# Ledger of designs, part 2: VH-VL binders against Large ribosomal subunit protein uL10m (mRpL10)

Target 1, 224 residues: Large ribosomal subunit protein uL10m (mRpL10), of Drosophila melanogaster (Fruit fly) (q9vpl3)
Amino acid sequence: RGKINIQRPKAPHYERARVVAVTQPKYPELPKAKSCFKTRAERTQQQQENPYNEIIAREVRNWLDHSRLVAFFHLSSITADDIFRVRVQLHKQNLHLKSYGSKIIEQAVKNTRYEAIVPLFHSNHCIVFSPDPEKTAALLRIVRRVPQMVLLGGIVEETMLSRNQLVAYAQMPGLHAVQAQLVQTLSQAPGHLIQQLQAHQNSFVQVLDVHAKNQMNEETPKST

## First folded at step 10 (VH-VL; from p1 with heavy chain Y52W)

Design q2
Fold by OpenDDE, look of step 11:
Structure q2 (fold): chain C 224 residues (1-224), chain A 120 residues (1-120), chain B 112 residues (1-112)
Amino acid sequence: as target 1 above (224 residues)
Amino acid sequence: EVQLVQSGAEVKKPGESLKISCKGSGYSFTRYWIGWVRQMPGKGLEWMGIIWPGDSDTEYSPSFQGQVTISADKSITTAYLQWSSLKASDTAMYYCARGYDIWTGYFDYWGQGTLVTVSS
Amino acid sequence: DIVMTQTPLSSPVTLGQPASISCRSSQSLVYSDGNTYLSWLQQRPGQPPRLLIYEVSNRFSGVPDRFSGSGAGTDFTLKISRVEAEDVGVYYCMQATQFPYTFGGGTKVEIK
C-alpha cells in the first residue's frame, strides 16, 4: 500500500481531474473590496459620513468650548505605558489627555474659530484640556519630563499661543496679581502728584518765612 | 532687581539637623524654579535638585534623593534645603539659583552661597 | 545620567591671548523640541557661579563679547577671544536637557 504522499499528491487521472474541475464550486470572486482601491480622498469622505465620527467630533467641540487651556502635542515614539503614566500625572492636576484622529479634528473644528489648529494634526498627536488656565505651568512641568511629547502650541483663554508664548504665559503673574499691582500703582499716582505739586508751594512758603524772620531781626533796633 | 539671599554660614556636628534658606526678591517667586547646588571644598559644582515654589513640585538628583529635602514657603518667598542628620561629608558650600524659565534649567541668578561645616 | 567631560582641567593663559574650553556629553543634548540646553558658567575665586552662555551660543545679559559658545550634539566649546585678568576662575558647562541636570568637572583658567 504505497504511502500516500500528502505533500505531493499524484495528479488524478485525466478524467477525474476533469470532473473535479467541473464540480468545483465557482465561488463568486468576492468583489475586490473596493475599499482597497479607495483613494485617500474617498476614504476620508466615507469616514466623514460615519455617524460615529460625528459623535466624536461633537465631543471634541465640547472639550474645546469648555476648556480655557488647550495644549497640542506631537507624540514621538511613545509607548502605551508611557502615555498611561503621563495621563495619570496629568489627571492628578485636572488635565485631560485625549487623542483623536486628524479627520475627526478637522470635522470638529470646521467652520469654527479653531480651524487654524488643523495643520497641527498631521502626525501622531494628543491634546490636553483643562478648564483652568492656571494649570499651564503644571502642564509644562509635567511635559518637560516627557521628551516624547513635543509641545506644538496651545489655546489659552481663547487665544492661540505658540510654544514660547505658553512658556511666557506660565511665568507671568496671574491676571489678578497684575491687576492688583496696577490698581496699587494707580492709587499711588495721585498722591505722588499732589505731593509734587505742593512741594514747590511749600518750599516757597518756607523761603518766605525765612526771609520774613530775617527782616524782623534786622529791624530790631540795637537798644543802646 | 532679582536677588537671592541665602542664610549665613553654619557650623554643626555630625548627626545634627540643619535647614538653610534662600530668599528670593525682585520677581514672581512662584513662577520660577529654585535649584540647589553643592560645591565641596576645592571641588566642582553638583546639581542637587530644584523646586517650583508655586506648588512645591520637586526634582532631585539621584545622588541626593533621600539625603536632603528641598522645600519652599511661597508666603515669604523662601526656599529651603534641609538635612535630618548631617555627615562630615556634607561639609560644602551650598548655592541656591533661579531657573531662567520653566523649560530651561540654566541658572541665571545665584545666591551668595551658604558654607556648611560639619566637624566632630 | 548624562556625564559631562571638560578639557582641559587647567588652562594657563597669557593676558590678551585666546582661551578655549571643551565640554563633551555622554549623549546628545538636543531635546525633543530641537533646543540644546547647554550652558556655561564662570566662577571667580571666592564668588558664586555666574551664567555666561545659555543654549550653546547665547550670551547672557552683561557678558562681554569676548566670550562665545559653540557646538552641537555632544561637543561644545567656550572661547575667550582675549583673556583679561578678571577672567581668572573656574568654568563649568551644564546640561539641562534631561534630569538630573549635570555639570562638567570644571576648567581652571589662570594667568601665566
Scores: ipSAE 0.781, ipTM 0.899, lowest interface PAE 0.7, mean pLDDT 88
Fold by ESMFold2, look of step 11:
Structure q2 (fold): chain C 224 residues (1-224), chain A 120 residues (1-120), chain B 112 residues (1-112)
Amino acid sequence: as target 1 above (224 residues)
Amino acid sequence: EVQLVQSGAEVKKPGESLKISCKGSGYSFTRYWIGWVRQMPGKGLEWMGIIWPGDSDTEYSPSFQGQVTISADKSITTAYLQWSSLKASDTAMYYCARGYDIWTGYFDYWGQGTLVTVSS
Amino acid sequence: DIVMTQTPLSSPVTLGQPASISCRSSQSLVYSDGNTYLSWLQQRPGQPPRLLIYEVSNRFSGVPDRFSGSGAGTDFTLKISRVEAEDVGVYYCMQATQFPYTFGGGTKVEIK
């Protein structure tokens, strides 16, 4: 059941990964002078590192700007075979699994409405992007079989949702932006998840808070 | 009101094919798992597998993989359990059940059951 | 597969007295998200199963408060504080932490 066809078509995220790989090598260096040129060479390499980070940060921003579904995960130890199988399963559903350094995420979201997501990327992580919020159900089904990918939350139509809020969202038909706002309003105010994580608190606290609130709501006559 | 209504009792002979049904109503059929559970006479419950009717994503118990086919027709909100060749050991009560949500795997609503009897 | 072991097989009980049903799993039911996907079902004679308790201790809608669930890790308990005549039937624990989902063998509660 974890069996995946090794033969697969060329994917857009592999093309962007190849761009990232190209930006890792150092540029060819000019011949160096003894003292001043060595100083300039160090500055040039530092400058080159900044342009590489910005290229990758623009890729992240492009994904964020064009994805109506974004999901964030803590990634536990997982074999290369297993993560590859998951990536293929996700790709079949137009779900794109990516990983970026926390510095790159900081650059990508600087001076944007998404700055609050930065604390999520201080641990080993991965991100799933999709242009299609209707794929939330497929995402949840796939990652439920992958305990190494611990769901922290997501963004649906620019609304931040927890794991339980994403589950509730996936069960509701209709306009996803309105549904995401309703689920968020019922459970937690925007920013509570980020505030809890700003002190580098793990996802366990987040999960317990959401479950406690859902338990209380399920005992009332009005539930989502 | 959420309802799962199963097809009627079946009496079959070994080697015959059979397809039993579970019609869901009162909820969004494509947004909930449907599971199948076997109960042999006088015995406990056995999980056979589940299907996501929206795209036919299925998961089988290893004990039943290759023995049955789980399918769904979302246009008539109906899930199916199918045998290509019945055996006497398939004599049992078969229940369908709806998953509480896509994540937890709890079954909140159950069909009335379909008794399948396979005998010479 | 996670093996679910229930005890006792049969629990005769006097009306109004408590009943306690034990369920033990062959491995921890705590999923990587910290949640425990353990539920309890009731099957009255001649009826399909119905959900009583989900996620260890949460009563499903319409389930009387005399039913309570508890436990952690591998050991779980369903308690009926005051058994009533309508509580006769077979009770099952079920794990959904990982595929394949598995049931305990069942515990028959009957009035003595």
Scores: ipSAE 0.731, ipTM 0.880, lowest interface PAE 1.1, mean pLDDT 80

## First folded at step 11 (VH-VL; from q2 with heavy chain I50M)

Design t5
Fold by OpenDDE, fold request of step 20:
Structure t5 (fold): chain C 224 residues (1-224), chain A 120 residues (1-120), chain B 112 residues (1-112)
Amino acid sequence: as target 1 above (224 residues)
Amino acid sequence: EVQLVQSGAEVKKPGESLKISCKGSGYSFTRYWIGWVRQMPGKGLEWMGMIWPGDSDTEYSPSFQGQVTISADKSITTAYLQWSSLKASDTAMYYCARGYDIWTGYFDYWGQGTLVTVSS
Amino acid sequence: DIVMTQTPLSSPVTLGQPASISCRSSQSLVYSDGNTYLSWLQQRPGQPPRLLIYEVSNRFSGVPDRFSGSGAGTDFTLKISRVEAEDVGVYYCMQATQFPYTFGGGTKVEIK
């Protein structure tokens, strides 16, 4: 029995060889040029086309569209435990702390009015969402106690605000109070106008009276 | 004009309860911190804590935590500092002050102070 | 807690002369947002404290220009360029960078 050379197996019988040749799956020759390693660019592009990212991006958009208060934070060396603690505190105030990757944010806000926020997301960031802009003060107070959360800015009532503007906003009187004040101011305006008009008239009358008196005094003949 | 008016001087005995008040006017009371500061006779200022009257969010100094209660009634724009049981060591001038902004808590306006004397 | 140390304890000054008060913090008062929440208060005899300077160098409304604040990190200075009689009192630095807020021990400014 001839030593089966495992390294050089004898060619199968012609008929068997034909069958094997016909039954061999013809795999399409992968173009030789596609290096097994997707270029960084291709990987980046594929990551952009990740269906999962699209889903998350949609979520982000949904949050943005339904939130009247959005605040952006940089996270500086914050622990998971700290984040959790803050999340709980925020949640008690109906504030929702979310964290998304920069690419997801970019995808989410692409071709939207929020596209300007993309540069804010260069590092570790989180976003707080709220349907209630009146919670701005609560948000700021909570975050003030968390130095690892650096407020970058936010969106209130579809308006982009800086950090300082958010602080200012939080200390503004409520809409109703402002409205009341406005109404009060407007209601006083006519009174002031009337007063000013009357003052002018009174002044004019006084001047005329003085003039009249002076004329009368000049007409009194010195009865020498 | 922003004003903080505090309640009058108090003379109490040890063990008695006390609640002093600080009424704010001339600003949106619910949109600024109100802080309390203790000044013992001849001593410096001590931050006790502060309250956000809008929702009664309160921050205490650890030294005063559990020793006093800070509260506010936004309906009458009044903040309170309360003791459940006074000690002789509580004898001091107590100031309320408004926070400058929500972040800094600088005290830009001050009440006239309430002198609390606790003596047996 | 951040300890605020003021020096000197007492500063006798001649009218019209400058005064300088130092405040040192045990930790940096720079907050994560880059701001330094240091303030200076004046307490005249028998009066409540008054805010003079906030955020190291900003004069509060109504504060004369003879008052100036400077410093960074842990070292801060309040300067009075020309001391007036009304400037007599105790001056305090306060930090609001970290809870609890803390005051310096105070510096008494007196007229010689």
Scores: ipSAE 0.832, ipTM 0.924, lowest interface PAE 0.7, mean pLDDT 88
Fold by ESMFold2, fold request of step 20:
Parts: C-alpha cells; structure tokens; sequence
Structure t5 (fold): chain C 224 residues (1-224), chain A 120 residues (1-120), chain B 112 residues (1-112)
C-alpha cells in the first residue's frame, strides 16, 4: 500500500489531473466577470474611447498615406505557419501584410475618400500595403497560391480599384498613375467594358500582332 | 503577332547537360508567365513549371523540382529549361507556353516544341 | 495533386457529326473567388497544343464557335457541334485552380 506503492513523478498524469479539476461543473454558481462578458455595444464604445485605438488608427492612416498600393482581402481559415510563410513571401517584395479591427479602420478613414472600404472588414480580413505600385503583379502572383486570401479590391495611386480592375492594372505595362486613372474611368462604363479589360492582354497582344503584320506588309515608314 | 520560337532538336547521352531555349516575341515578355510542358513519346502533357521573367519568380511541379532549372534572360526575351545531368527517361518533346494573364493560369500561345533524345 | 480523368480515350466520329469529351477532376475546381480555372487544349497531329477554351466556357480568340465548353465543380465537357477534318487530334483538359497545374490524359478525336 503506502510503503509498496511506487512514487509517481510529475508526469502527464499529474497534468491531466489538474486539467480535470479545472473542468469541474460550474453550472449552479458560475462566476461572472462583468468586464469579461461585456456586450457588443459596450465593447464598441470602450474601443472608440480607448486612446490606444487612436494610436492604431494613426498607424493605419500612416500606411494609407505612404502606400501607393493597398489591397484588401477576406481571410478564410489558415494556419499560423501558412500565414507566416505568406507574410515572409510578401515582405521580400516590399508588401506588408496587416490586420486591423473594423472600428479602427472606420476611425482611420473617417472624413476621407476611403470611407467606402469599411464594410470590407466586417469579418476576418487582412490588408497588404506597399509604397511600390509596380509590386501589384508580385502581390497577385503570391496570393494566387493562397486561396485563403480572397482578393476584394484595392487602392492604386489613390484610385479605388475593384478586384477585376486591380488584376487589369497589374497586367498592363507602362505608366502606373495614368493606367490607374484609365482603369477607373473605364469602370464607370457598362459592365461588358469591364469584362473586356479582364481580357485586355489577349486583345492588346492581338492588336500588336495586327500592327506588326501591317508594318511587315506595307512600305510606309513613318519618318517623313 | 505573339510567337514562341524554341531551339532545335537535341540528341544527347546520359549524364550530359543541356539547356534549351524559348524566345518570345510580339508581346511584353516580362509581363507574362512562361511555362514548360513535357510530352513523353506517345503520352500526354505534363506541366513542369513556369517563370515570371520580370523577376524570375518560378514555380515547379513537385515531380520536376530539383531535376530541371527554369530561368529567363529578359534582355533577349528568352526562357530556358536546363538539365545538369540528363537521363534516358528525359527523352521527350518539350514545349514552352505563355500564360494568358498573371492570374488564371491558362496557356494561350505555345512554342513549336524541342525534341530531346537521350540515348545510351 | 488534382487528378484529371478524361473519357473517352478515343472518339471516332463521322465527319459533320458532333463529338463530346468529358473531363472529371478529383476535387472541385472552383477557386475561392468563385471562378473555375479549367481550360481545353487541342493538339493536332504533329503540332504543338493550342488553347481552345478557358475558364470552362470562354472560347479563345480565333477558335470557331463549333467548339463549346460547359460544366461545373468536378465535371466538364467539351463539345464540337460539327466535326471537321481539321479537328482531328488529341484534346486535353487542364486545371489551374491549384498548383501543380495538371492535365487530363487526353482524348483522341478521329474521323471514322
């Protein structure tokens, strides 16, 4: 009995016993911490009044002011290892993956032209910032391999672009600011024009092919 | 006119190195994927990998990772597929193909193919 | 890897009659953005492949309207409404929804 019994070290069984004790039923007299069970309305108000929220909102404004490329994503379930791997890949391209609460985003963009982005952050999300709009192509290549990051749209050179417009922007060679304005202007046109932009490279390549063939077939050098 | 012109047929022995080329013209070479596809004699198509020539971003099929090197020289608008040590099983037709756009992964234009024969 | 299975392996058809090629994937080809990255390629005898259909049903530039694609999820079909002599060759489906990109085993279309 006591003298014959083998002493048990502090093994996993002792840790199991501690866990079991913590899981004892609490139903009749469950303790209630008032601050831990705040309503959504109380959490929202507390969050708005917290000076820390304004510090974070200023961080968001700083990113927006210094980023010529901003992309918004819905973030589906993803492992910590996978999102860290994506963050590293993005960082190598000067693309900075961040996440902020919806109230902080609302506070950051209040009284700005970007107030329209607030609804995008109603659930799990992430944002990618970069000072380099030419990195849009690298961003799209990286996130295409990460289906958990669902591209919603972005901002390029202070111009709001939809998902399809952002893809079209990344595919176009040439002047970045003029390209963003052109895509935005065309997006105010009928939806079939937007679809033509999505097929832009094939149309652009075909136009270049016709142009090259015309140059080869005609003796009309433009140098007079 | 978009065109992909590949280097000519190659006859090699096992253990030799080889670098075949794919020259793109008629489009902005750095703004499109270039993929490589193997077709074994009498068999179907196998995707080997692809490269974004603008920054040499590459993606390899796991079946070919470590067996070949995909590279590009954007100054001469040329992509390459290289073996450091050929095997008889590398005997195949090799195609390069251009990605339709950055996102979709469709290959819209194809080279004429390079036949590689590796015989002991 | 997503396995792409094509049927039939061979489709002899009478000139001017329709042909139908099936492609089945081992898992859904619907990407998280709701799009399906499935394409169809044609390889005529002695020639490189060429793109016919992208994103399930969109004909590539210069492809005759007798070619049509359809399907969803894991099941896809390429139809040739009236087979012509130039349509002889092997047809491949290809998925680009996830890496690595994979092809079906091919379907040979021949004139009976």
Amino acid sequence: as target 1 above (224 residues)
Amino acid sequence: EVQLVQSGAEVKKPGESLKISCKGSGYSFTRYWIGWVRQMPGKGLEWMGMIWPGDSDTEYSPSFQGQVTISADKSITTAYLQWSSLKASDTAMYYCARGYDIWTGYFDYWGQGTLVTVSS
Amino acid sequence: DIVMTQTPLSSPVTLGQPASISCRSSQSLVYSDGNTYLSWLQQRPGQPPRLLIYEVSNRFSGVPDRFSGSGAGTDFTLKISRVEAEDVGVYYCMQATQFPYTFGGGTKVEIK
Scores: ipSAE 0.670, ipTM 0.850, lowest interface PAE 1.3, mean pLDDT 80
Fold by OpenDDE, fold request of step 20:
Structure t5 (fold): chain C 224 residues (1-224), chain A 120 residues (1-120), chain B 112 residues (1-112)
Amino acid sequence: as target 1 above (224 residues)
Amino acid sequence: EVQLVQSGAEVKKPGESLKISCKGSGYSFTRYWIGWVRQMPGKGLEWMGMIWPGDSDTEYSPSFQGQVTISADKSITTAYLQWSSLKASDTAMYYCARGYDIWTGYFDYWGQGTLVTVSS
Amino acid sequence: DIVMTQTPLSSPVTLGQPASISCRSSQSLVYSDGNTYLSWLQQRPGQPPRLLIYEVSNRFSGVPDRFSGSGAGTDFTLKISRVEAEDVGVYYCMQATQFPYTFGGGTKVEIK
């Protein structure tokens, strides 16, 4: 099976490496009782200061909660026309392209499991949402044709994935295929076990037979 | 083991239609690109296009756009290259190849090739 | 379209000696993700092409270590450290950074 020689993976470009590092699942550190010193007052004051941001943040949360596929992109010198074209293509696949400010994203994901995505939003970015994780491949194919959209990472089935992991996910066999393979593997296990158990017995019997034959040959007197 | 098996050699006349096939096995057929490459006699390789069999997303070289049709039947893990009307200039070896990943267009596995001869 | 230019067209080599093939692209092959989608293929006489190197310098599975790829941007090189008889054939570079994908013109490696 022609496997990619992964023995010497090229170091990713520094930007890619940075993105990969950021998209690594942060395993929840055990709740260190960090006293969220942010006083209820500071939280209330920030919410009161920009009601619009709160509304938009709620929208973002809604998208996140109802999406099984979320992909994050950096936009590099893309025109409005190009964005529109991509949006149309994505929409045909039930993929929704949205753009939000970094502050809005931060507010939206604050104190959620998605807080780890905040570092991805330092510049011009967009997000693609989909209710269908099976559209990952379609998404990747579409954006591959748009060099101005740089994939940073994503969320699939509530799991944060790096760019490479998204690519891998898109090429994984379907759940049913994997299940079928698992069943096949499991079905072969008992057969192998039986074969191994019988192999020792068979070898023992063979050795005994050879021994018996040798003893019979020694008892035949050479009639000189 | 990943294998791509192509249909046999074809001898056709100009103006005839032709559909050649490439059957993939040993991998998830719907999760990899299948590309077609032309090699004219004594010449180099030419990328024609590729298809994603999972949803039949296709990409063509401008040189081959409208000249050929790339299709796939995922139920039998087969990709196709077809001409509506062959020309003498279509005489070549045609290879199908699997794309390594969804992003990368380099081809890791190749079919054995199908020789197409178009002569009057 | 990105034009891929290979040099030399023909490379006669003595067995056991090194060979070097150059591939130049008309524009940078670095994609926006930072990857360079350049590959090298070998086509032995009467056989389909075979992948040797992908993404400039990564050897594909089963490819001998005598093959190595290098380069950046627009200039790329395939090296064979010690040419063996089985290495006779035509070598192609291919770019997959931009559509349409394009091949170099090929370099024929022959034994002197």
Scores: ipSAE 0.825, ipTM 0.922, lowest interface PAE 0.6, mean pLDDT 87
Fold by OpenDDE, fold request of step 20:
Structure t5 (fold): chain C 224 residues (1-224), chain A 120 residues (1-120), chain B 112 residues (1-112)
Amino acid sequence: as target 1 above (224 residues)
Amino acid sequence: EVQLVQSGAEVKKPGESLKISCKGSGYSFTRYWIGWVRQMPGKGLEWMGMIWPGDSDTEYSPSFQGQVTISADKSITTAYLQWSSLKASDTAMYYCARGYDIWTGYFDYWGQGTLVTVSS
Amino acid sequence: DIVMTQTPLSSPVTLGQPASISCRSSQSLVYSDGNTYLSWLQQRPGQPPRLLIYEVSNRFSGVPDRFSGSGAGTDFTLKISRVEAEDVGVYYCMQATQFPYTFGGGTKVEIK
C-alpha cells in the first residue's frame, strides 16, 4: 500500500475530478455587502434628487418672493408645544412661521438674490414670513417673549437687515409719518429754502454778469 | 425733546374707579413701550406692566394682572392706567415711563408721577 | 420671578469719596441673544427715577462719567467714582431679561 502522501495527494481520476468539480457547491458569491452605510455623500445626493424636495424648495421660494417681511430665527431647545403656541400667536398677526431643512433652503435660494441667507441655516431654524413689513414690531414683541427663538436677521422690503437693524426698523416712523414730518419741515422753512434757492440763482446771475462785463471789456477796441 | 406728562394727583375713596393718564410728546408715540411703575410710600419701585400704543399690545406683571387695566389712545398720544375699584393699598405714586426700544424694556424717560391717595 | 437683591440698603458716603452698589439676581440675566438687560436708575428725593446705566455698563445720555456699571450673569455693580451732593438719592437696579420686569429694593446714598 503506497505511502499516502498527505502533502501531495494523487490527483483523482479524471472522472472523479469532474464529478467533484460539478458537485462543488457553488456558494453564491456573497453579495458584496453593499455597505448599507451609504456614504454621507450618497445620502446627500439622494436627498437632492428627491422630487419632493424640489416641491418644497419651490414653496420656500414662493414665500420669499411674496413676503415683504422675512425673519430668520435659531431655535434653541424649544418643544413642539411651544412652537405651536408661538405659531398661533404669530398667525393672529398674519405672520407665518415655517421650518425647512437647510438643504431645502439652499436649493430654494440657489442662483437667486436670496443666496446670502444660506449661512444662517446651519442649525435648527425657523422662518417667519409676512406680506406686511409693518408687522415687524408685532413680530419682535411676540418673539421677545420666546427666549428659545433667537433672532438672527431678516429681510424687509428686499433688504437684508441684521437683528439690530430690524429692531431699529420696527421703531421707525412709518413712511407716511416721515413724509408728513418732511412736509411740515418744508412748510415751516419756506423762507430759508427760498433764500437758499435764490442764493444759488443770485450767485449764478452774478457770475454771468461778471462774464458779460469781461466780454464787453475785451470787445472795446483800443482806439489808439 | 421726549416728554411724558402725567395727570394730577388724585384723592379717592375705597371702591371708586380711577383712570390716570400719561401723555407722550417729542417722539413717535406708537413706536415705543409705555410702562407703568408703582411706588408705595417709602417703598421701592414695582413694575406693573406696559403697553405698545401702536396696537395696544400689553404685558402685565402677574401681581397686577386683573387688578388694573393699561390702555392707550394713540390719537392723542396718551396712555392710561385704570382701576375699577380702588383699595386703600393702592395709595402710591404711579410713574409712566417710555421703553428704550421694542426689544429692551428698560425705561429711558419718565413722567413726573401721579400721586394716588385712597382714604375712607 | 427674578428677584433682585441690592446691597447695601444704605450707603453713607463722604463727599468726594467713591461709592459702590451691588445688585444680585436670582437667575442669570443673560438673554438668549447674549445681551444682559440690566439697568440702573437714580431717584433723587421728590423726583421721578432717572436712567443711569443700561445693559450693564452703558451710560445713558447726559449721565456723568463718574457713574459706571459693571458685572455679568448674576452679579452687577454700580460705581460712583466721586460722590457729589447731587448724587444723593435711591438707586435701583432693574432687570428686563425676563417678564415680569423686576427692580431691586433700592440703595439709599446719603452724605455723611
Scores: ipSAE 0.832, ipTM 0.923, lowest interface PAE 0.6, mean pLDDT 88

